# Ledger of designs, part 115: VH-VL binders against q0atu2

Target 1, 119 residues: q0atu2
Amino acid sequence: MLDKKARIRTSREYRNVFEKGKRLSGRFLIIYYVENALDNNRFGFITNKKIGMAVIRNRIKRQLRAIVREYQGQVKNKHDIVLVARAGIGKSSFEGMEKDYIAIMKKAGLFARNANKID
Short names: E, the ipSAE of ESMFold2; O, the ipSAE of OpenDDE; V2, 0.75 times the mean of E and O plus 0.25 times the DockQ between their complexes.

## First folded at step 6 (VH-VL)

Design k68 (framework fv_daclizumab)
Fold by ESMFold2-Fast, scan of step 6:
Structure k68 (fold): chain C 119 residues (1-119), chain A 119 residues (1-119), chain B 106 residues (1-106)
Amino acid sequence: as target 1 above (119 residues)
Amino acid sequence: QVQLVQSGAEVKKPGSSVKVSCKASGYTFTSYYMHWVRQAPGQGLEWIGYINPYTGYTRYNQKFKDKATITADESTNTAYMELSSLRSEDTAVYYCARGDEWYSDFDYWGQGTLVTVSS
Amino acid sequence: DIQMTQSPSTLSASVGDRVTITCSASSSISYMHWYQQKPGKAPKLLIYDASSLESGVPARFSGSGSGTEFTLTISSLQPDDFATYYCQQYNSYPLTFGQGTKVEVK
């Protein structure tokens, strides 16, 4: 999971991102994002009842956190970013969610370079 | 049991102002945005703006920024839209509609308020 | 602003017909909703997020599409379905609607 300082935790902080942020949409994800004054990135995750039952929402939230954690080093600093899962995300594969995340982050100008992984 | 009840029809002269109300019931007023949409006779739908009743934050369609003022009174669960400097082209049915913060899906609408601007 | 254009503007149909309405966005979008409006009444949400059926809406209604092209389908038209249908994008502000498609009796 993400370190405490990298998480948006309060309803006020989420609301700030929704109201002042920019919005960009992918196939399975919507992102809201705004520059912050903290010199670190913070992420929030929203999986509402439109997605499905709690077990599905919890799985998706866990998988999205894993994806964000994996690519956190490529995200431009000083941003609060909220990921909102669309209703159809429950039918997506992990790889599908990962590709969508990379695509929308690059389109938003938040993702500076391709992920090159060495295990 | 969600219900949005709007004020009654208005007939106004050019150059005057009108204030339309929208009283919400059956849900937590501060948990949803309240949007305003108009429909000129025989025409389609046009989005005016929204208010977040919890924060008072407003967002407007640029076309309406100097014409419409949206407010909310949390104590009475009522949203308002005031139109200034009325012209004949402002003749329309004005709707309030409840929207989710992320999806802007208007799941409940007021019954509409006809505003007629004539000399 | 993103312009939403519906086709056709008017559609004449009979009960039992399969009806398809299209909505084209002036730029690529991922997010849109469909509404139904009957004469003298406020619009009603039918489909949210392109393909998800709103609670209480009959299963004969379905939505599909992506990018710039979206469709609303009524599999077997009922008397209660003669109405005007609107698409709405929520990809960016200002929110914009299509001009409407009127489904009328043939």
Scores: ipSAE 0.161, ipTM 0.767, lowest interface PAE 4.7, mean pLDDT 89
Fold by OpenDDE, second read of step 7:
Structure k68 (fold): chain C 119 residues (1-119), chain A 119 residues (1-119), chain B 106 residues (1-106)
Amino acid sequence: as target 1 above (119 residues)
Amino acid sequence: QVQLVQSGAEVKKPGSSVKVSCKASGYTFTSYYMHWVRQAPGQGLEWIGYINPYTGYTRYNQKFKDKATITADESTNTAYMELSSLRSEDTAVYYCARGDEWYSDFDYWGQGTLVTVSS
Amino acid sequence: DIQMTQSPSTLSASVGDRVTITCSASSSISYMHWYQQKPGKAPKLLIYDASSLESGVPARFSGSGSGTEFTLTISSLQPDDFATYYCQQYNSYPLTFGQGTKVEVK
């Protein structure tokens, strides 16, 4: 899915984002983001028990990865970004998640204001 | 079953210090933050701060930054809060509460520790 | 700091009543949790993330709202529900609570 280089993989990397990054909340997502010293962005995903059973969490995680993959080319460079699923995300559609992601990323200044779905 | 058991009530003189303990059981201690909340007699709830027992990372309410010191001992699954330079205004019930790092909802609470400061 | 203001501070109601408690935030927030506290006891989580019911909490409790206005609703008040209720935000640090709403017997 996402290139390994584009993924936050270690607990240390996650903790760094949580402790030093900024946080913004959308309807279905919370994003934590911090500048990194790399030439690429890295994404992490958190789906905890608050959003539902394991099957739901896994589904949501797959969907979020798909969304991030689709828009990763439009994200401002040199950021570590962690997506945290909010409790209500289990009831959301994929399109709803996508919309929320775009909105929150724009609000965070990580997307260009004219960022749209790539056809 | 998750349990948080706090140390017993304390009666202290002004200017002294007190250290309250909170022993956790029934879950992985390092997987959740431990928060501290106080409640003065007949008053509402005030958040003091939290610790990530896994990393030792702490965050304080600025109001209590010079008042409270939060620590944790993973080997005993115990969180601590030390209050220094006690004043009568510090008289309150102090609670430890479990929370995750995302929502900061406190799903389990200690029974509370009354700290009375009187001359 | 984000100030949380609950309304009303005290509410008198009868068993079977529909009870609504509001919590207003001094600025727009995303998180709102609700707790119930009885005298001499620690608070108990009722609702997390504005509208999610905590496990084991009766379905008569519900939460709603967004932005600066949030509500806790008890659809049909039961004897066990007379207590003080608190809202709590986690939009920014420090975490802050409302001043509480005491639901008492009419």
Scores: ipSAE 0.698, ipTM 0.907, lowest interface PAE 0.8, mean pLDDT 94

Design k69 (framework fv_daclizumab)
Fold by ESMFold2-Fast, scan of step 6:
Structure k69 (fold): chain C 119 residues (1-119), chain A 119 residues (1-119), chain B 106 residues (1-106)
Amino acid sequence: as target 1 above (119 residues)
Amino acid sequence: QVQLVQSGAEVKKPGSSVKVSCKASGYTFTSYYMHWVRQAPGQGLEWIGYINPSYGYTRYNQKFKDKATITADESTNTAYMELSSLRSEDTAVYYCARGDEWYSDFDYWGQGTLVTVSS
Amino acid sequence: DIQMTQSPSTLSASVGDRVTITCSASSSISYMHWYQQKPGKAPKLLIYDASSLESGVPARFSGSGSGTEFTLTISSLQPDDFATYYCQQYNSYPLTFGQGTKVEVK
């Protein structure tokens, strides 16, 4: 699970990322990201009704949090990052979501070239 | 049911201003962005901008930044767009449209307001 | 700005025909939507996120594509389908639409 400090929790904080941040799209994910004035990274997770029913949305959100936690040490410091699940993500495997996350984070320049799982 | 109801047609002189309203009902007004799109006679669609009614934040197409001002009144669930310094090329049907914050997929549209600028 | 170019600008077809409309983006995109507009009316969302059918839209409509080339297909054209179709990108602001493809009676 991600530490409380590593999670975007309020509507105001999400709003800041969407309105001031950059956007990059992957196959199953969009990220919005902006530098923050903190000493750590924070992550937010959005699963829209377009993905499917609550059971599916909750599963996707749990899987995305697990992926972010695995790679949190590879993310460049001082960013607020929001992951938005695309409608088609319900058809993806966990591995497919993980690969997409790594690809988009590398494209955004937020990830080390040789990203490692947290052991 | 979701409805977006716009104010009636306007005929304006060059150099004047016009303010078009869009009253929302059937959903939580602050949960969606309100976008404005125009269509000149016989032409395609042009995106003008949006407002996030929760915080009043706006984003504009650069082409319309000095022309359009978008506002919202949460107490009446109404979005507004004011056009200034009207010219004949501003003659168009102006639509408000509800958009998801991430997708900007316009699932509900107002009926349109024809603004005619003539001497 | 990302430019969206539709082809053809006008298409003449008969009821029962398979109709394909193409939308080309000036740069690689992942997010786009398709709309239908009938004369005197507001546009109607048909397909969101390139390939997802909007609720209430007939199954004869489908979308496909990725990167710079996207297509809207109507598998068997019905009388109700004679309209103008628009693509829209959402990868970056400003949001941009294609110029439209008018599907008219042959």
Scores: ipSAE 0.006, ipTM 0.625, lowest interface PAE 9.7, mean pLDDT 87

Design k7 (framework fv_daclizumab; at its last look DockQ between E and O 0.82; V2 from the best seeds 0.00; counts 0 for: pae E 6.0 > 2, grease 18.92 > 18.9)
Fold by ESMFold2-Fast, scan of step 6:
Order: C-alpha cells, then sequence, then structure tokens
Structure k7 (fold): chain C 119 residues (1-119), chain A 119 residues (1-119), chain B 106 residues (1-106)
C-alpha cells in the first residue's frame, strides 16, 4: 500500500499534473509528471474504459500500485507523477508492466542510474 | 448522440481576424478536451491546439501561439478559435475535434469551417 | 517535433486487393492513431493506439507496428475505402500527422 502522503487524492491535483506536467509514453503506460513543492513524491493512477471491465481495471490499478511501491526509493524526490494505463495493458503480464514502468521512468530522468540492479 | 456543429464559411481580407465556433451536444462538454486542426487546400492535417473546457487551460502548437486563441463557453457548450493577422497562407478548412484527455484520439469531428483569406 | 512520414503518398488499387500503408516516425514512439478522410468531409478515427479498432469500423481494417514503423492494412478493399488515410502520433506535443496516403481506383 502506498502511504497517504504519497498519493494524489483530489481532482484538482490530477488536473494540475495533466495540464502543466511533462508527458512520456511507454508501451503499456503513459506518465505525466511535474515537480512539486512538497518534500515527497505523490503518485496517481488512471484506468479508463478502453482497458476493459471494472474487474480488469481494478486489478491493473492494484498491480501498478505494487510496482510503484517496490521502486519508490529509486524515484527522484519532489514529483507528482500520474500513471495512465493504455488500452493494451490488460493483456500484459505483471513483469511486462514492471519493465515498462522502469523503462519510462529512466527515460524521463526520474530514476537513479541504477534502480534495482548493477549493470 | 454526440455532435459538433461549426459556424459557416468566412471570406476575410489579409490583416483581419476571424472567430470560428464549435457547438457541442450529446455529451458532457467539460469531460473532454476540444482540439482544433486545420487543413490547407490539397494538403494534410495540422494540429493547432486544445482547450480543457472545465478549467480554461489551453495548449498551443508553437507555430500558432501568436495567431490562434482558443476559448470555451460552458453555458452554451461552445468552443471558439480566433485567428488574428490573417495571411493568404491561413486559407484552410478548420476543424474542431473532441479528444480524450490522455490519448488525444479524435473520435468526433466538426464538419469543418472554410476560411478564405483573399486580397 | 516528431515528423510522421507516410508511404506511399498515393496508391492505386482494385476492389478485393490487400492494401498496406506505412507510417514512419522520426524518433521512436510507442503508439499512434489512424484516420480516414473522404473528399469534402472531416476525418474519421479508424484505429486508436496503433492496433485497436474504433467502434463501428469494419474488421477488414487492422493496424500494427512499434518503434518508428507502423502499418495500416485493409485486408480486402471495398468501394467505400477509396479515401486518404492519415497517421497521428501522440507521444509529445505538438501532435503531428503524416502527410496522408491517397488510395485511388486503379
Amino acid sequence: as target 1 above (119 residues)
Amino acid sequence: QVQLVQSGAEVKKPGSSVKVSCKASGYTFTSYYMHWVRQAPGQGLEWIGYINPSTGYTRYNQKFKDKATITADESTNTAYMELSSLRSEDTAVYYCARGDEWYSDFDYWGQGTLVTVSS
Amino acid sequence: DIQMTQSPSTLSASVGDRVTITCSASSSISYMHWYQQKPGKAPKLLIYDASYLQSGVPARFSGSGSGTEFTLTISSLQPDDFATYYCQQYNEYPLTFGQGTKVEVK
């Protein structure tokens, strides 16, 4: 579970990230991100009807929260980040979503050089 | 049913301004972005910008930042695009199109407004 | 800006033909959309997010691709399919379209 302070909670905060943030697309995920004035990161999660039925959307949200939680320590501090799941994500494996998340966070410059492995 | 209805054709002199309207019906106006796209005679499609009707926030293609002004009136479910300092190169069909906030997939389009700039 | 280049610019085909249109991005993109436009009309969304068929679009249309190369395929061309087709990227602003591919009668 992500701590309450690490979650984007209001429609206004989501709107701020979408309108003022940078956007980067991965294979299964789109991230929107902006620097915040807080001393911590906040994450939001969006799954829309293009993904599938509510059962599938809720499973995807839970899996994405677990992935974000696992890599929380690798994320550059003071950012609001919203993950938007793309239509094809419902057919992905957990590992596939995890790999896509790591790739887009590194491409965005939001991850440390070495996130979870020494190359 | 979703419908976008645009104002009629305009013939303008170089240096003048024109304001095109796009009236939306059949959906919640504030739930989607309204984009503007132009097409010069015999040419392809060129994205101008969008407005989020719920906030009034706009984003422009840098090529149009000093030419186009996009606005929206929630009371009438109408989006507007004003073009200033018209030149012959601005002769085109101008379309409004409804876009999903994250995908920018234009699932419904207005019928188009021909703006002719003639000296 | 990401430049989208379509190939061919024009193709001549007969009813029943398999038609393939390609779209190349100047940098790697994840996904894109395809539109159909008939003379004097607004474009119509055919395929969103590279491979998903828009509701109401015939199953003869399909999309595939990744990275810098994407394709739109019409498995068996029908008279209603003679039109201009456009690709669009949504990886970054400004949103950009390909120059279009006109599918005309042979």
Scores: ipSAE 0.300, ipTM 0.804, lowest interface PAE 3.4, mean pLDDT 90
Fold by ESMFold2, look of step 7:
Structure k7 (fold): chain C 119 residues (1-119), chain A 119 residues (1-119), chain B 106 residues (1-106)
Amino acid sequence: as target 1 above (119 residues)
Amino acid sequence: QVQLVQSGAEVKKPGSSVKVSCKASGYTFTSYYMHWVRQAPGQGLEWIGYINPSTGYTRYNQKFKDKATITADESTNTAYMELSSLRSEDTAVYYCARGDEWYSDFDYWGQGTLVTVSS
Amino acid sequence: DIQMTQSPSTLSASVGDRVTITCSASSSISYMHWYQQKPGKAPKLLIYDASYLQSGVPARFSGSGSGTEFTLTISSLQPDDFATYYCQQYNEYPLTFGQGTKVEVK
C-alpha cells in the first residue's frame, strides 16, 4: 500500500468529503468521512490557523499522520477520511490525540472487526 | 470589510413564492459557505440550509427541503433563497450568514429580510 | 437531530451582576458556539468552540463546558449586554440552536 494512494490530493477530493460526507466531533478532532469508489482508504489533514503558529500546526499535522499510519490497517476500506484539528489541540499530548482518534473512529464505525489481529 | 446586504421586506399572499437575495462583499465569496437561518416573530433561530458558492452544492434541513431552494451567482457575489407555496407559518425574518467551511460558526450575518404571508 | 435546550428562558439581572446561561445537548457533543442578538438586529457571534472569544468581544464573556452541558458567563453585566443569547451545535446536520435566553433589566 503506497503513501500517495492513501492521500486525499486535490481540492475537489477534499470538497467531496465535506459536502457529501458525515462528520463527527471529538475533543481535539473533527472527522469527515464518506465512502469512495476505490479499493482503498484515503486520508486528508487540516490544521487551521486558529490552532496556533505554523510550528505548532506542523507538529500537530505530523503527529496526526503518525497516529493514522499506526492504525490504518484497522480502518475499513473504501473511505475518504479528513481529520480537522480543533483549536484546543495544541495543548494536547500525543496520547490524548491518539485516544481521541480511536474514540472517534470507533463511533463512526470505521474500524474493521478483525483489525486488532494485525501487528 | 465583510458585508452581507439582503433584499427588502416582502408581503406575500398564501400560495405565492418569494426570492430573497444576499449580496456579499469584502471577502472571497467562494471561500465560505452561505447559510440561511429563519426567525419567526418572537421565536428562536432555525437553520434552513447552505450553499457552497464555488460548486453550487446545497444541503438542507429536512424540514425545509420542499420549501426552500438555495442558489448562488458567483459573478455577482449574491446568494438567493426562494420560498415556494407560502403559508402564514412561513412569516419570519430570514437571515443569510457566512459560515466557515469547517466549523459552521456564523461570523457575519445579513440584516435580515422580513417575509410576511397574509391574506 | 441534536436538541439544544437553554436555561433559563429569561433572566432578570442588574448591571454588575454575574450572569450564567446553560445550554444542554440531547446527546454528547464536543463544541458549540454562542451568539448574542439584540432586538431588531441580526445575531452576533460571541464565542466559538465553547470557550474561544470572537474578535472584538469583551473579556467579561467566557464559555465553558463539555459533553452535554455548556455555560456562557458574563462576569459583570453591562448595559450593552441586555439581549437574547443562543447556543448552536455543529456536531452534525441539521445545525440546531437553543431556544434562546433573554437577559433583561431587573
Scores: ipSAE 0.099, ipTM 0.755, lowest interface PAE 6.0, mean pLDDT 89
Fold by OpenDDE, look of step 7:
Structure k7 (fold): chain C 119 residues (1-119), chain A 119 residues (1-119), chain B 106 residues (1-106)
Amino acid sequence: as target 1 above (119 residues)
Amino acid sequence: QVQLVQSGAEVKKPGSSVKVSCKASGYTFTSYYMHWVRQAPGQGLEWIGYINPSTGYTRYNQKFKDKATITADESTNTAYMELSSLRSEDTAVYYCARGDEWYSDFDYWGQGTLVTVSS
Amino acid sequence: DIQMTQSPSTLSASVGDRVTITCSASSSISYMHWYQQKPGKAPKLLIYDASYLQSGVPARFSGSGSGTEFTLTISSLQPDDFATYYCQQYNEYPLTFGQGTKVEVK
């Protein structure tokens, strides 16, 4: 589980990312990201009704948190990043989600240069 | 029963301005973005911009940056779009459309407002 | 800006026909939305995220595609389906639409 300080928790924090940040779309994910004034990254997760019932949304959210945690140490510092699940994510495998996350984060240039789990 | 009800047709002279309203009902006004889309006679659809009614944040198509001003009044659940320095080329049906915050799919539309600019 | 090009611009068909409309993007995108518009009416959302039916839309409508090529298919055209159809991308701002495909009676 992500540390509390590594989580986007308030509506205001989410809104700031959506309004002022950049966005990129992957196959299963849309990421919104913006620089923050902190010395750490914060992650947020959005799973709306488009992806399915609550049980599916909760599963997807759990899986995305696991993926983010796995690669957290390789992400450039001072960013707020929100992952929005796309409608098709409910039919994807965990590996598919992970691959999409890596691809979209690379495209966004959010991985540190010395990252070693993304090649 | 989501509904978007727009103000009536307008006939304006070149150089004048017009303000179109869009009153929303049947849902939480601040939970969705309100987009504006225009359609010139016999033409396709053009995205103008959107407003986040909860914060007043706006995003515009650069093509309309100096033409359209989008506002919202949370107390009346009404979004507005003002067009300035009207020209004949601005003649079109203007739609408000509710947009998902994440996917920008327009699931509900106003009935449209015809703005005719003629000398 | 991402340009969306639909094909064909006009399509003549009969009730019962299988109809396919394509939408090509100027650059690779994820998914897109499809709308139906009838004369004098606002557009109506049919398909979101390339292949998901909007609530209330008949099952004869379907969408597919990825990258730069997307398609909307009507398995068996009904009288109520004669209209203009638009694709729309949300990959980046500004949001853009295809020029439209008019499906008319043969």
Scores: ipSAE 0.366, ipTM 0.835, lowest interface PAE 1.9, mean pLDDT 93
ESMFold2 (binder alone), look of step 7: mean pLDDT 94; pTM 0.955

Design k70 (framework fv_daclizumab)
Fold by ESMFold2-Fast, scan of step 6:
Structure k70 (fold): chain C 119 residues (1-119), chain A 119 residues (1-119), chain B 106 residues (1-106)
Amino acid sequence: as target 1 above (119 residues)
Amino acid sequence: QVQLVQSGAEVKKPGSSVKVSCKASGYTFTSYYMHWVRQAPGQGLEWIGYINPSEGKTRYNQKFKDKATITADESTNTAYMELSSLRSEDTAVYYCARGDEWYSDFDYWGQGTLVTVSS
Amino acid sequence: DIQMTQSPSTLSASVGDRVTITCSASSSISYMHWYQQKPGKAPKLLIYDASSLESGVPARFSGSGSGTEFTLTISSLQPDDFATYYCQQYNSYPLTFGQGTKVEVK
């Protein structure tokens, strides 16, 4: 359950992310992301018919929101991020989606570095 | 504080028209769609249509296509709905409600405007 | 149009009861919300996207379901919960609501 302030809600805002954002593909997810002028992050979710039937799409959307909520504290502030589920996501476990999300966010440089890390 | 304030109750004769206003405050008017929903006395909710104030584009429930005209004035942050050729069956409380194209979750509602068509 | 049918139309309950309201869609949907309406007032959003609790709504409210069958549950009914509840689909236009379920005092 993401707070409304943390959600991309209007078609205009989704279009802005698609048109001006960067794109990275994972195994099950594609993210589009762009820096915003707000003080918070906002997330959008797209599950299209290529994924499967409505019950599968609804489950995936709920699981993706749960994953994003769990890791929201690690995401660098001031970004609009849209998650697009790929067709193969219907065959993934929750853990598989979670690992893909973490990997793609790290690759995008969107996860904040651990301040205690020593090289 | 987000607030939607509607115009007052109207009593109209059959065949006339009425224009209901909905003044928005506390948010960026052009960032959300404004929807209209009716409720006949003792009945349930019925969606009429929406306007996207940033583009001026509208969508209507086919049932109300020839009855309702939705407009918006960005300079006053006010949405309007005009009902034409009024009949007794149009007697209802009319609500404006904030939503967007992607989610259509009506998180803020006007107080409602009772339109009574005398017969 | 997608028809949303609620069951029951009227429900009598006592404070402390577990209340469950069902909403059935005429075709499979992924996207729906629940609203609460008290007499003389505008509806209030309770649950969005089938299962997400709207900010400020008590945790006793929960939503579940998928496909054609959705449920709203109130785990322990409070006096403030006597109201009419509506489901709404947003899978396709026109947006449609259920006919409403009135929860009244037993």
Scores: ipSAE 0.006, ipTM 0.551, lowest interface PAE 13.2, mean pLDDT 85

Design k71 (framework fv_daclizumab)
Fold by ESMFold2-Fast, scan of step 6:
Structure k71 (fold): chain C 119 residues (1-119), chain A 119 residues (1-119), chain B 106 residues (1-106)
Amino acid sequence: as target 1 above (119 residues)
Amino acid sequence: QVQLVQSGAEVKKPGSSVKVSCKASGYTFTDYYMHWVRQAPGQGLEWIGYINPSTGYTRYNQKFKDKATITADESTNTAYMELSSLRSEDTAVYYCARGDLWYSDFDYWGQGTLVTVSS
Amino acid sequence: DIQMTQSPSTLSASVGDRVTITCSASSSISYMHWYQQKPGKAPKLLIYDASSLESGVPARFSGSGSGTEFTLTISSLQPDDFATYYCQQYNSYPLTFGQGTKVEVK
């Protein structure tokens, strides 16, 4: 579980990320990201019915939150980031989701420039 | 090679406005923020704001929010900063500088534009 | 706003000297850079993210520090190094710079 301060909660905040943010697609994930006016990062998660039934969507959402929490220290401050799960994510392993997340965050420049080891 | 080329020196009367340009070349204009920094005679560096050329999104130092307007033209790879209601204390060298979207490190700078405000 | 304070404001040194300048933040920060500026020229990035040497910058330059205290070191001063040095935080907006440290001929 991410702290309240690290979550995007309102529809207005989600709209800001989608309208002003950049988009980057991975194999299982799409991220939308924009700089915020806060001194911390906030994350949003979207798992729609294309993924599968509620049980699968809830599992994926919990796994994505766990991945984001684990790598929170590597993410540059001052960003709102929305993770949108693609339809194929339901068949991915936890490790597969994790690798995709790391790859897209590095490509977006949201991880530390000199990160050699991700904790 | 990366280059930022600014417009020439300006001498303006109090109450007028001035628009400084910064033409970028040698990189993908939309992949970096363009920042503006000023330096008054004998003083240090002061951050004014930035624009994200890919979205048009701007952020300003609160001190300059009513003074500066930053814009960008993707078709010409040119960023602009307009200063309004000029006063003598606006006399300074104004720099454009390229910043990474996440690090705000200014790896390339324009040569500077001297704006002199005098009666 | 985070205030960045540099010490000393002016430093007199000779070629071959080890030069150390300090930057103090008004609150704990994780993210800062160092720049060099010569008279009549734009600043040049030297060190990014506190300790990473920018491409093309000589190895005699190094950065260290964390929290509120950061240091730029020139291990053996060269004639080309007489300049003003600035620190900058990027922990929060607005971005702020130190007031500068002028390294001049002794």
Scores: ipSAE 0.006, ipTM 0.560, lowest interface PAE 12.6, mean pLDDT 86

Design k72 (framework fv_daclizumab)
Fold by ESMFold2-Fast, scan of step 6:
Structure k72 (fold): chain C 119 residues (1-119), chain A 119 residues (1-119), chain B 106 residues (1-106)
Amino acid sequence: as target 1 above (119 residues)
Amino acid sequence: QVQLVQSGAEVKKPGSSVKVSCKASGYTFTEYWMHWVRQAPGQGLEWIGYINPSTGYTRYNQKFKDKATITADESTNTAYMELSSLRSEDTAVYYCARGDEWYSDFDYWGQGTLVTVSS
Amino acid sequence: DIQMTQSPSTLSASVGDRVTITCSASSSISYMHWYQQKPGKAPKLLIYDASSLESGVPARFSGSGSGTEFTLTISSLQPDDFATYYCQQYNSYPLTFGQGTKVEVK
């Protein structure tokens, strides 16, 4: 689970990331990201109607949170990051989502040079 | 059932202003952004700007920054677009359209408001 | 601004024809939609995110492409499909549309 301080919670906080942040797209994910004035990272998750039914959207959101939690230690500090699931994500495996997340975060320059899953 | 209902046609003199309304129903007004798009007679579509009704944040096409003012009233679920200093080239059908904050895909449109600028 | 240019501006076709409309972006983009507009009506979303069919849109419509070249295809034209079609990019602000392609009866 991500703790409370690591979650984007309000519409104002989401708006800040959407309006001021950079955008980068992967195969299944879009990230919006902006440096914050805090001493920690915060994550938001959007699975909109284009993904599918509520049961599918909720599954995807849970899986994305699990991936973010696993790699949170590799993310450069002081960023607000919103993950948006693309329409095709419902057909992806968990491993496919994980690979896409790592690739896009590295491409954005948000991962440490040797960001890897720690056993 | 999602509906966007716009105010009626207007005939205005050059130099005057016009304010067009767009009343939303059938969904949570603050969950989608409201965009404005115009279409001159026999011409294509031109994006004017949007408002996020939950925050009041607006973004304009640079061409319209000194021309259009977009507002929203959450208590009545109504968005507004005001055009100032009207000229003959502002003669167009003006549409409101709801858009997802990520995709800017206009899945529901108002019926259009014809604004004619003529002396 | 990203300029979207459609080709052709007008095409004449018969019911049952395969119709292809092209949209060219002035710079490489990843994000665009297609709309249909009938005379006197507001536009209708057909294809979102380049290749995804909007709910309720017939399967004869498809979108493809990447980078600067995008295509809308109608596999077998129906009478209801005579309309003007517009592409729209959402890669950056301002949002921009193509000039439109009018599909008219031959």
Scores: ipSAE 0.007, ipTM 0.591, lowest interface PAE 10.4, mean pLDDT 87

